# VH-VL binders against Gas vesicle protein F (gvpF), part 3

Target 1, 213 residues: Gas vesicle protein F (gvpF), of Haloferax mediterranei (q02231)
Amino acid sequence: MSDNLYTYGVIEQEDIELEIDGVAGAERVYTVDYRTLSAVVSDIDTTDPERTDEDVQVHNTVLQHVLEYDGGRTVVPMSFGMAFKNGRTLKGVMRGARRALRSALNDIEGTVELGVKIITSSEGGVSHDAIRADIGDRLSELSINETENDLFSDRLVVNKSYLVARDRRDDFDAAIDTIEEEYGDELTVQYTGPWAPYNFVDIHIGADQQRGR

## First folded at step 18 (VH-VL)

Design r74 (from r66 with light chain G96A)
Fold by OpenDDE, look of step 23:
Structure r74 (fold): chain C 213 residues (1-213), chain A 124 residues (1-124), chain B 112 residues (1-112)
Amino acid sequence: as target 1 above (213 residues)
Amino acid sequence: EVQLVESGGGLVKPGGSLRLSCAASGFTFSKYAMHWVRQTPEKRLEWVATISSGGSYTYFPDSVQGRFTISRDNAKNSLYLQMNSLRAEDTAVYYCARHTYYDFWKDHRAFDVWGQGTTVTVSS
Amino acid sequence: DIVMTQTPLSLSVTPGQPASISCKSSQRLYHSYNEDYLNWYLQKPGQSPQLLIYYVSKRASGVPDRFSGSGSGTDFTLKISRVEAEDVGVYYCMQATHRPYTFGGGTKVEIK
């Protein structure tokens, strides 16, 4: 078996072993430590995994499991496809990115990402601007940060990601419920998460490092 | 056949204005976001403008923000780019491009159909 | 703005041989739920750009399977397993993760 390691994300140093499905058919997810950091990994037979919708979903699912594991963890998510030649190489990458990883962990400590998409059921009626303002204000009050995604359809009124403190998650959920109740059939809400804070972390890991060069 | 045909290009002096048009055919125009992309004489591609399927949302880079306006007439299957206060650096071939199919749950953010382009030259 | 850097600037390939083009972004291109909005376009001589790859690795309609895209984060690659004469042109990568959407400088592919 190859020594290649697929990486999902980075957490505070902790020994975790999960019997869950991983990318490329892995059946075990575990941690590799470097000082105060732990990379969440699984075994893989290549350093260039094929990007499929299925494995992308698996990647996200693993991160979600870790995020909610044993009361919750702060997770810096890695992009899909981050596979390293071996543990030594991975630790090297972690070493090089240690400062950035620590900074990221600190920035998102105790938080989760939530996705909110809202579409209108019909054209006309309530102003999109009014809806956006109302819902935006409500959710912003419950969030630490937010990002707005591009709107390519006129039926899409809200497309945002929210960084929310874990202890405020219930409040956020309740707010979503209230919004759905108030607007009724006028709007459809797609509420997703919790996710690792994809949109609120910026870490640069180069291909050379990935390939062990 | 899915097709985009640009028109309206020409020679214009700095500070002048020009209006480009793009005629769409072969698909339901009103379902797609549309874009303008230009290619400089140096062959660099630059995103210029985006408009949502119904025209409610528009986006521009800072380089053209406040000078260019993007609009559409879905009844006429037409996309427009109004260019004001033109500069030498706006010289380029301008393409209209169709956004990949969008169902609001997943945004593809790619340009899957391009027109033949229309040339805009800004020169004194 | 996100800067997209392509290498090499030009590539001369013998027909039937593979080709590889690199595209590096100045920052990570992942968006919500690990969606990378990285696209590849081909502009053949005298033609408009055409979409080859979207979402890093998905082939556009009609694109031959000899084209493949891969990568993550800031490093992306377009590969042609067997270059054909019809593959001649300039290849561009594009990120659409953040506005403004930006393109690479292009890679010219020629046949030896």
Scores: ipSAE 0.769, ipTM 0.890, lowest interface PAE 0.5, mean pLDDT 92
Fold by ESMFold2, look of step 18:
Structure r74 (fold): chain C 213 residues (1-213), chain A 124 residues (1-124), chain B 112 residues (1-112)
Amino acid sequence: as target 1 above (213 residues)
Amino acid sequence: EVQLVESGGGLVKPGGSLRLSCAASGFTFSKYAMHWVRQTPEKRLEWVATISSGGSYTYFPDSVQGRFTISRDNAKNSLYLQMNSLRAEDTAVYYCARHTYYDFWKDHRAFDVWGQGTTVTVSS
Amino acid sequence: DIVMTQTPLSLSVTPGQPASISCKSSQRLYHSYNEDYLNWYLQKPGQSPQLLIYYVSKRASGVPDRFSGSGSGTDFTLKISRVEAEDVGVYYCMQATHRPYTFGGGTKVEIK
């Protein structure tokens, strides 16, 4: 009976329907079109979904599916919890944000985000700057852009997100493998992805665009 | 019990210096990043410094960058804030605060333990 | 710098009634993979701030279930389902997603 739509992200216009787990127990993920754009959505019984670790993970898993489904596509990810009363309200928000969404799709076209954390196996006695410079140079050459996250532990010598073209992904994977082989027991590499490029989109949705959630 | 106790506040003239201390107890201090947060007379809260668990990484807002330094002595379970070139705008109650534990997989970036605060007054 | 705007500036609430506090950021707060580092602190009269809610919606240890947090992107809400005398004080939201980490201006909650 609910017309509410939970929104995961925006893609170039395309008809998609997937029978996969969605937020708040949804079992179907599909698209709602607005001109050259499609919003990736599922049905939901509220406009104020509960944020849980499980549903945040489901949201991200849905976007990973869409990112790679049927040859893959460019995905602009949305914040968790964006739910709208109905399709008309959602299309109204897409209309208001159309230029920003178009620009974001263009900026990240054909890319994925990859996360890299490098953790030393022992404390002290190793040059963090030398390791950061070596690994940084090697991975930066293979990426379009990068962001650094704050470092709260001294064992964490790299904590970066990389924007990588899809056709450079295998080269990036190989570089990670080579780094693991070269450093061996001295480092642990936590390598995640591919993700929709959360850290590389600059979309700001104002409070008035979320009204009616 | 987990506890943080600040000290070293006082009255200081503009352009002067002051060193604050924070004594930690009841937890393994060396496993936690630490922060300094100040509360102005207008009751605004302002983040002023962060230091990583071993001390290698420090962060400051522009308003204090170059004037304040943060340090720690993990053998003494102590956190410090060295404040130089003090200005009237630095007048506040200064709190030390503990970062939630970071296990490299999930960081909640919350300040889960606060001290009682120490007052710094910068006045002619 | 990200500006955090809280509304209302103050609330007078009859005991047992609900309260709701809004916190809006000038820039989206989500980090990678919807890791929104949005926290709520309560400063009771004469006390230091204490952590109430972190990661948008998680209650800190010992915080009663009458407190809940929600929101995403730029719009966040703290709700108290039944305000009690011990809930009086100033509530602050804080973002730790983007340096410098910034606090809202505070919302004073009083019993009437």
Scores: ipSAE 0.712, ipTM 0.876, lowest interface PAE 0.8, mean pLDDT 89

Design r75 (from r66 with heavy chain Q65K)
Fold by OpenDDE, look of step 23:
Structure r75 (fold): chain C 213 residues (1-213), chain A 124 residues (1-124), chain B 112 residues (1-112)
Amino acid sequence: as target 1 above (213 residues)
Amino acid sequence: EVQLVESGGGLVKPGGSLRLSCAASGFTFSKYAMHWVRQTPEKRLEWVATISSGGSYTYFPDSVKGRFTISRDNAKNSLYLQMNSLRAEDTAVYYCARHTYYDFWKDHRAFDVWGQGTTVTVSS
Amino acid sequence: DIVMTQTPLSLSVTPGQPASISCKSSQRLYHSYNEDYLNWYLQKPGQSPQLLIYYVSKRASGVPDRFSGSGSGTDFTLKISRVEAEDVGVYYCMQGTHRPYTFGGGTKVEIK
């Protein structure tokens, strides 16, 4: 049995054990502690997991479960593919990144990430600029931060990620509903989340550390 | 056959202007975002411009912003790069490139088709 | 701007032997839910760049399975399991996550 640990994210120190699907077929997700931090992990037989669409989704799903577990918690998400040789190596990485991880946890405390994509159903009509301005203003008021993605299709009007306080999630949801009602068939909204704040944390863990070098 | 063919390159003096064209064939041009990428004499690749499928959105790096404009004519399956106030550092082979297939829900942010390139030389 | 650093600058490989190229980014490349927009291109001698890998590990159409991409965060790798003569050229990594999109400096692969 391999001692390798696949890592999903980092939370405040807490003992969690979940019987859910993990990356590469794992059936148990649990935490490994280092001081005031806990890494969310599962067992894996390699330190270089294959990147598949399926496992990427599993990774994200696990984090979503942790994010919403037992009333919710703050989660610093790790990039896909972060597998370590063993618990000692992982703890070493956490030790080296402790300051950054703590900072990240503080920055995103009590928050979730929400994705919003909006496309027009037809060409013409209300200007994209007007729609963007209106919807942007509404959602901006309910969020702490936001990121804008590139728009490669003219049908795509809004493509943003929002950092939202957990206690404002309902307000945000309601705003989305209102937008959908007001614009009706003119727009299609893809509303996703809650997610760990992928776009609002900056954590660097190198490959050398991953390999125990 | 999917193909991109650039034209319009040449020798120009600093401060001059040049307009590049890219003719697309073999695919539904209007469905794809398009890009310009240049390769310097030192063989460095540099992103120059992006335009959305319908032309509503354009993006530039700071190095060319305000000097270059990107446009397209979907009826003519053509992409354009208007280059003004050219500088020596703009000397390069300019490629037009097709964005990977995009269905607005998922963008790939890669260039899956490249033209043969057209050479732009800015020299006094 | 995100700086993409490739190593090595050049690689001479015996046909049939494996090759590995590293690409490191100055900051994380994932965008929203592990969408790492890291691409690899090959520019063969006298030709335009061609897409090899996108999304870190997805092979472009027509690309042989001897090419593979891996990595996450800031560290990415392109591997060729068995180098062939037709694989000669300059390989570039590219990040498409943040504007401006940036390329690595290239890795020249030659046959011994």
Scores: ipSAE 0.817, ipTM 0.909, lowest interface PAE 0.5, mean pLDDT 92
Fold by ESMFold2, look of step 23:
Structure r75 (fold): chain C 213 residues (1-213), chain A 124 residues (1-124), chain B 112 residues (1-112)
Amino acid sequence: as target 1 above (213 residues)
Amino acid sequence: EVQLVESGGGLVKPGGSLRLSCAASGFTFSKYAMHWVRQTPEKRLEWVATISSGGSYTYFPDSVKGRFTISRDNAKNSLYLQMNSLRAEDTAVYYCARHTYYDFWKDHRAFDVWGQGTTVTVSS
Amino acid sequence: DIVMTQTPLSLSVTPGQPASISCKSSQRLYHSYNEDYLNWYLQKPGQSPQLLIYYVSKRASGVPDRFSGSGSGTDFTLKISRVEAEDVGVYYCMQGTHRPYTFGGGTKVEIK
């Protein structure tokens, strides 16, 4: 019998319990409170969970459920694999990171992350700068912030994540639809989300705070 | 079978220039982004340059930006590093390295094939 | 620049015994949806580096299953369950999440 807790992310204090698939075959996701914060967790039989593509996807899917459940909330996502010996150890980590977690929640309040990749039909024959500027202007106006990812193929013209207020999602969706109509067969748009804002939080929880695991 | 072979290293005075080449074989060169990585005499590994599969996108650390240029000729299966304004701290073994296969959906960002290296020595 | 700190700097291991190498980044490495671009390379004596582990925990082609990687965020570990003579060399971690891409300082593994 183990008391280990796998951690998905942190929210404003709220009691949540969901019967959904969790990491390592868990069937229940729930919250552990520390003051004004709640950690989203599931039970797990180890503090060193195996990293598989399947469980990384489950981790992200759990956060998407929490992000949208019962009217939605702000979610600070945690990295995959953060498992703690028990609730006391988890609360100790939250105590040590309390101000950083509060700051992160404030920074991303009421937002989601949306991912956009734009892939051209041909290599190098299209003005990538003009397309990047056009799409950049349209989508940046609808977002709070953005990050760029490196481009390793000449067919990949845009590879960005956007931080978007929840009440602007429909406008963002409409902009994507308009881009797809205007460019037609010239471009393939990969549009993903909503995600917990992985690319817009910078929470460091050092190895010293995890010595109990 | 899959091979990368660097050449063009040598002894150069500070302020000089060298051009390194990397000959690729055994794979479809034009489908892979490529990198240059150097190993200093202290055995420290340093990323030096990246070029996209078709050559349109290049990336450099600040330490070499403006002095080094990366290019490729996909018809010749060749990668190049032009090094200008060389300094003593550029002394290293230079490796070309292949980026893991990039399929637009998932990128592992690892260097899965390395050449044997070519030595660049910058000294008076 | 992200500093990658490896410990220990050197490790002397009895054949058949386990070994563990730590790699700690100065910043988190997950960039997009838990994409931790943390890799491990082995440089055997007189050879160029070779990819051992990528994406934190995935073994490169031909790498035996006694090698495993784990970790996330800022703390990563390479484990060798049973060290063999062919495992001698210098192990480097590398982050590919944030430019400039950076390597750890290396951990030399030797047989006692």
Scores: ipSAE 0.688, ipTM 0.869, lowest interface PAE 0.8, mean pLDDT 88

## First folded at step 20 (VH-VL; from r80 with heavy chain R98K, light chain Y55W)

Design r83
Fold by ESMFold2, look of step 23:
Structure r83 (fold): chain C 213 residues (1-213), chain A 124 residues (1-124), chain B 112 residues (1-112)
Amino acid sequence: as target 1 above (213 residues)
Amino acid sequence: EVQLVESGGGLVKPGGSLRLSCAASGFTFSKYAMHWVRQTPEKRLEWVATISSGGSYTYFPDSVKGRFTISRDNAKNSLYLQMNSLRAEDTAVYYCAKHTYYDFWKDHRAFDVWGQGTTVTVSS
Amino acid sequence: DIVMTQTPLSLSVTPGQPASISCKSSQRLYHSYNEDYLNWYLQKPGQSPQLLIYWVSKRASGVPDRFSGSGSGTDFTLKISRVEAEDVGVYYCMQATHRPYTFGGGTKVEIK
């Protein structure tokens, strides 16, 4: 049996064990502590996991569970594929990144990420600029921060990720519902989340060590 | 059968202007975003401009923003790059490139077809 | 701007042997639902670049399965399981996650 640990993200120190599906067929997700931090991990038989659509979905589902489990918590998510030879190696990487991880936890405290994509039903026959401005203003006022994704089709009027405080999430949900009611068949909305705030955190651990094994 | 053919390159003095064209065939041009990418004499590739499928959204790196303008004419299956205030560092082979598959909910964000390129030389 | 660093600068490979090319970004490339916009292109001598890999690991149409991509975050790899004569050229990685979109400096692959 290998000691390898697949890492999903980092939280404030807390003992968690979940019997849920993990990457590469793992059946248990749990925490490994380093001082005031805990890494969310599962057991894995390699330090170079295969990136499949199925395991990418599992990775994200694990993070969503941890984000919402037992009243919820702040989660700093990791990119898919972060696996370490053993707990000592993982703790060493966390030690080196401790200040960055702490800073990230503080920056996103009490928040979730919500994704919004909106397309118009017609090809340029509606006032797309007015629609984009109206919807953008309403959603931005309900968020702490946002990232705008590039628009490659003129029918795509919103493509954004929003950082939203947990206690304002109901207001954001209601705004989406109101937009759908007001515009009816003129718009199609894809609304996703909650996600750990992946687009609002710039933390990556251990990639060079993984390859230089 | 998908083809992109660039034209309009040439020799120009610093501060001058050129307009590049890209003629597209073999696909529904109006359904795809289009790009310009240049290759410097040192063989480095640099993204230069992007335009959305209908032309409403354009994007540029800071190195050319304000000097270059991208446009398209979907009725003529043509893409254009207007280059003003040219500098020696703009010397390159300029390629037009087609955006890959785009689903409104999913974007591959890669360049699957490139033209043969047109050479722009900016010198004294 | 995100700097894309490729190593090695060049490879000299006997035919049929594997090759591996590293591409490292100066920042995390994640932009959405773990859909990292990291692409690989091959420019054969005298030709325009051609798409090999998109989304880190997905092969473009017509690309042989001896080409594979992997990685996440800041570290990405292109592997050729068996180098053939037609694989000679310069390989470039490209990120399109964050504007400006940027390319690596290239890795030249030659037959020895």
Scores: ipSAE 0.654, ipTM 0.855, lowest interface PAE 1.0, mean pLDDT 88
Fold by OpenDDE, look of step 23:
Structure r83 (fold): chain C 213 residues (1-213), chain A 124 residues (1-124), chain B 112 residues (1-112)
Amino acid sequence: as target 1 above (213 residues)
Amino acid sequence: EVQLVESGGGLVKPGGSLRLSCAASGFTFSKYAMHWVRQTPEKRLEWVATISSGGSYTYFPDSVKGRFTISRDNAKNSLYLQMNSLRAEDTAVYYCAKHTYYDFWKDHRAFDVWGQGTTVTVSS
Amino acid sequence: DIVMTQTPLSLSVTPGQPASISCKSSQRLYHSYNEDYLNWYLQKPGQSPQLLIYWVSKRASGVPDRFSGSGSGTDFTLKISRVEAEDVGVYYCMQATHRPYTFGGGTKVEIK
């Protein structure tokens, strides 16, 4: 088997070994350490993995699993497709990005990302603006940060990602429940997560580094 | 066949106004967000405007915000771009573009159909 | 604004040979759980742009399998396994992750 390593994300140094499905059919997810950091990885036979819907889902599932594993932890997510030639190369990348990774970990420490999409069931009734304002205010109070996604359908009233402290997750969940109860059949809520903070982390890892150049 | 046909381009003086139209056919117009994209004489592509399927949401880059307005008439399968306070840098071929398949749960954020374009020249 | 940088600016290819175009973004393009809104367009001579690839690697309808897209984060690539005469034109990458949506400067592909 090749020495190539697919990378899902980075956590505080920790030895983790999980028997779960990984990208490209991997059956083991484990950590590779560099100083105070650990990359979450699995073995792969290529440095250029094919982007399929299935493997993208697997990638996200692995991260979610790591995020919640054994009481939970802070995870800096990597984009899909980050495969490195070998452990040495990966450690090199981690070394080069150490400052940024540490900064990212600090910024999102103890937090998770939650997704909220709200769709109106019919035209008319409560105005989208009113709904957006009400729900936005409620959820903003419970979150550290938020991002708004583009709305390309008029039925989509809310499409946001929220950065939420782990200890406030229950409050956030309760708020969602309350919203669903209050608005009833007027709205459909898609509530997803917890996720690694994809939308709240900015890490730059170049292709050259990925290829071990 | 999905088709977009732009019209309304022409020569206009700086500070002038122009209204572009786009006629859509071959698909359920009201289900898709629509976009305007322009191509400069230097062949650079620039996103100009986006409007949601029903017209409730509109987006603009800062370069045209406050000057351009995007609207649509779903009953007429038509998209419009009202351009006010035109500048020399607004000179371009303006394309109407269809949003790739979209539902409220999944978004591709691509333009899968483009019109032939209509030329707008802003010159004194 | 996210800056999209394409390389090379131009490419002359012998028919049947492969071609590769790079597109680099000034910041990461993934938005929601690895939804990278990176698209590739081809503008053939005298025509309007046409969609080739969306979501980094998904071929648009009618696009031949000789076209492929890959990449992640800030580095993306369009590959043509066997360039044909009909592939001549200017290729543009586009990010739609963050407003304003921005395009690369284009790569002109010609046949030798």
Scores: ipSAE 0.792, ipTM 0.905, lowest interface PAE 0.5, mean pLDDT 92

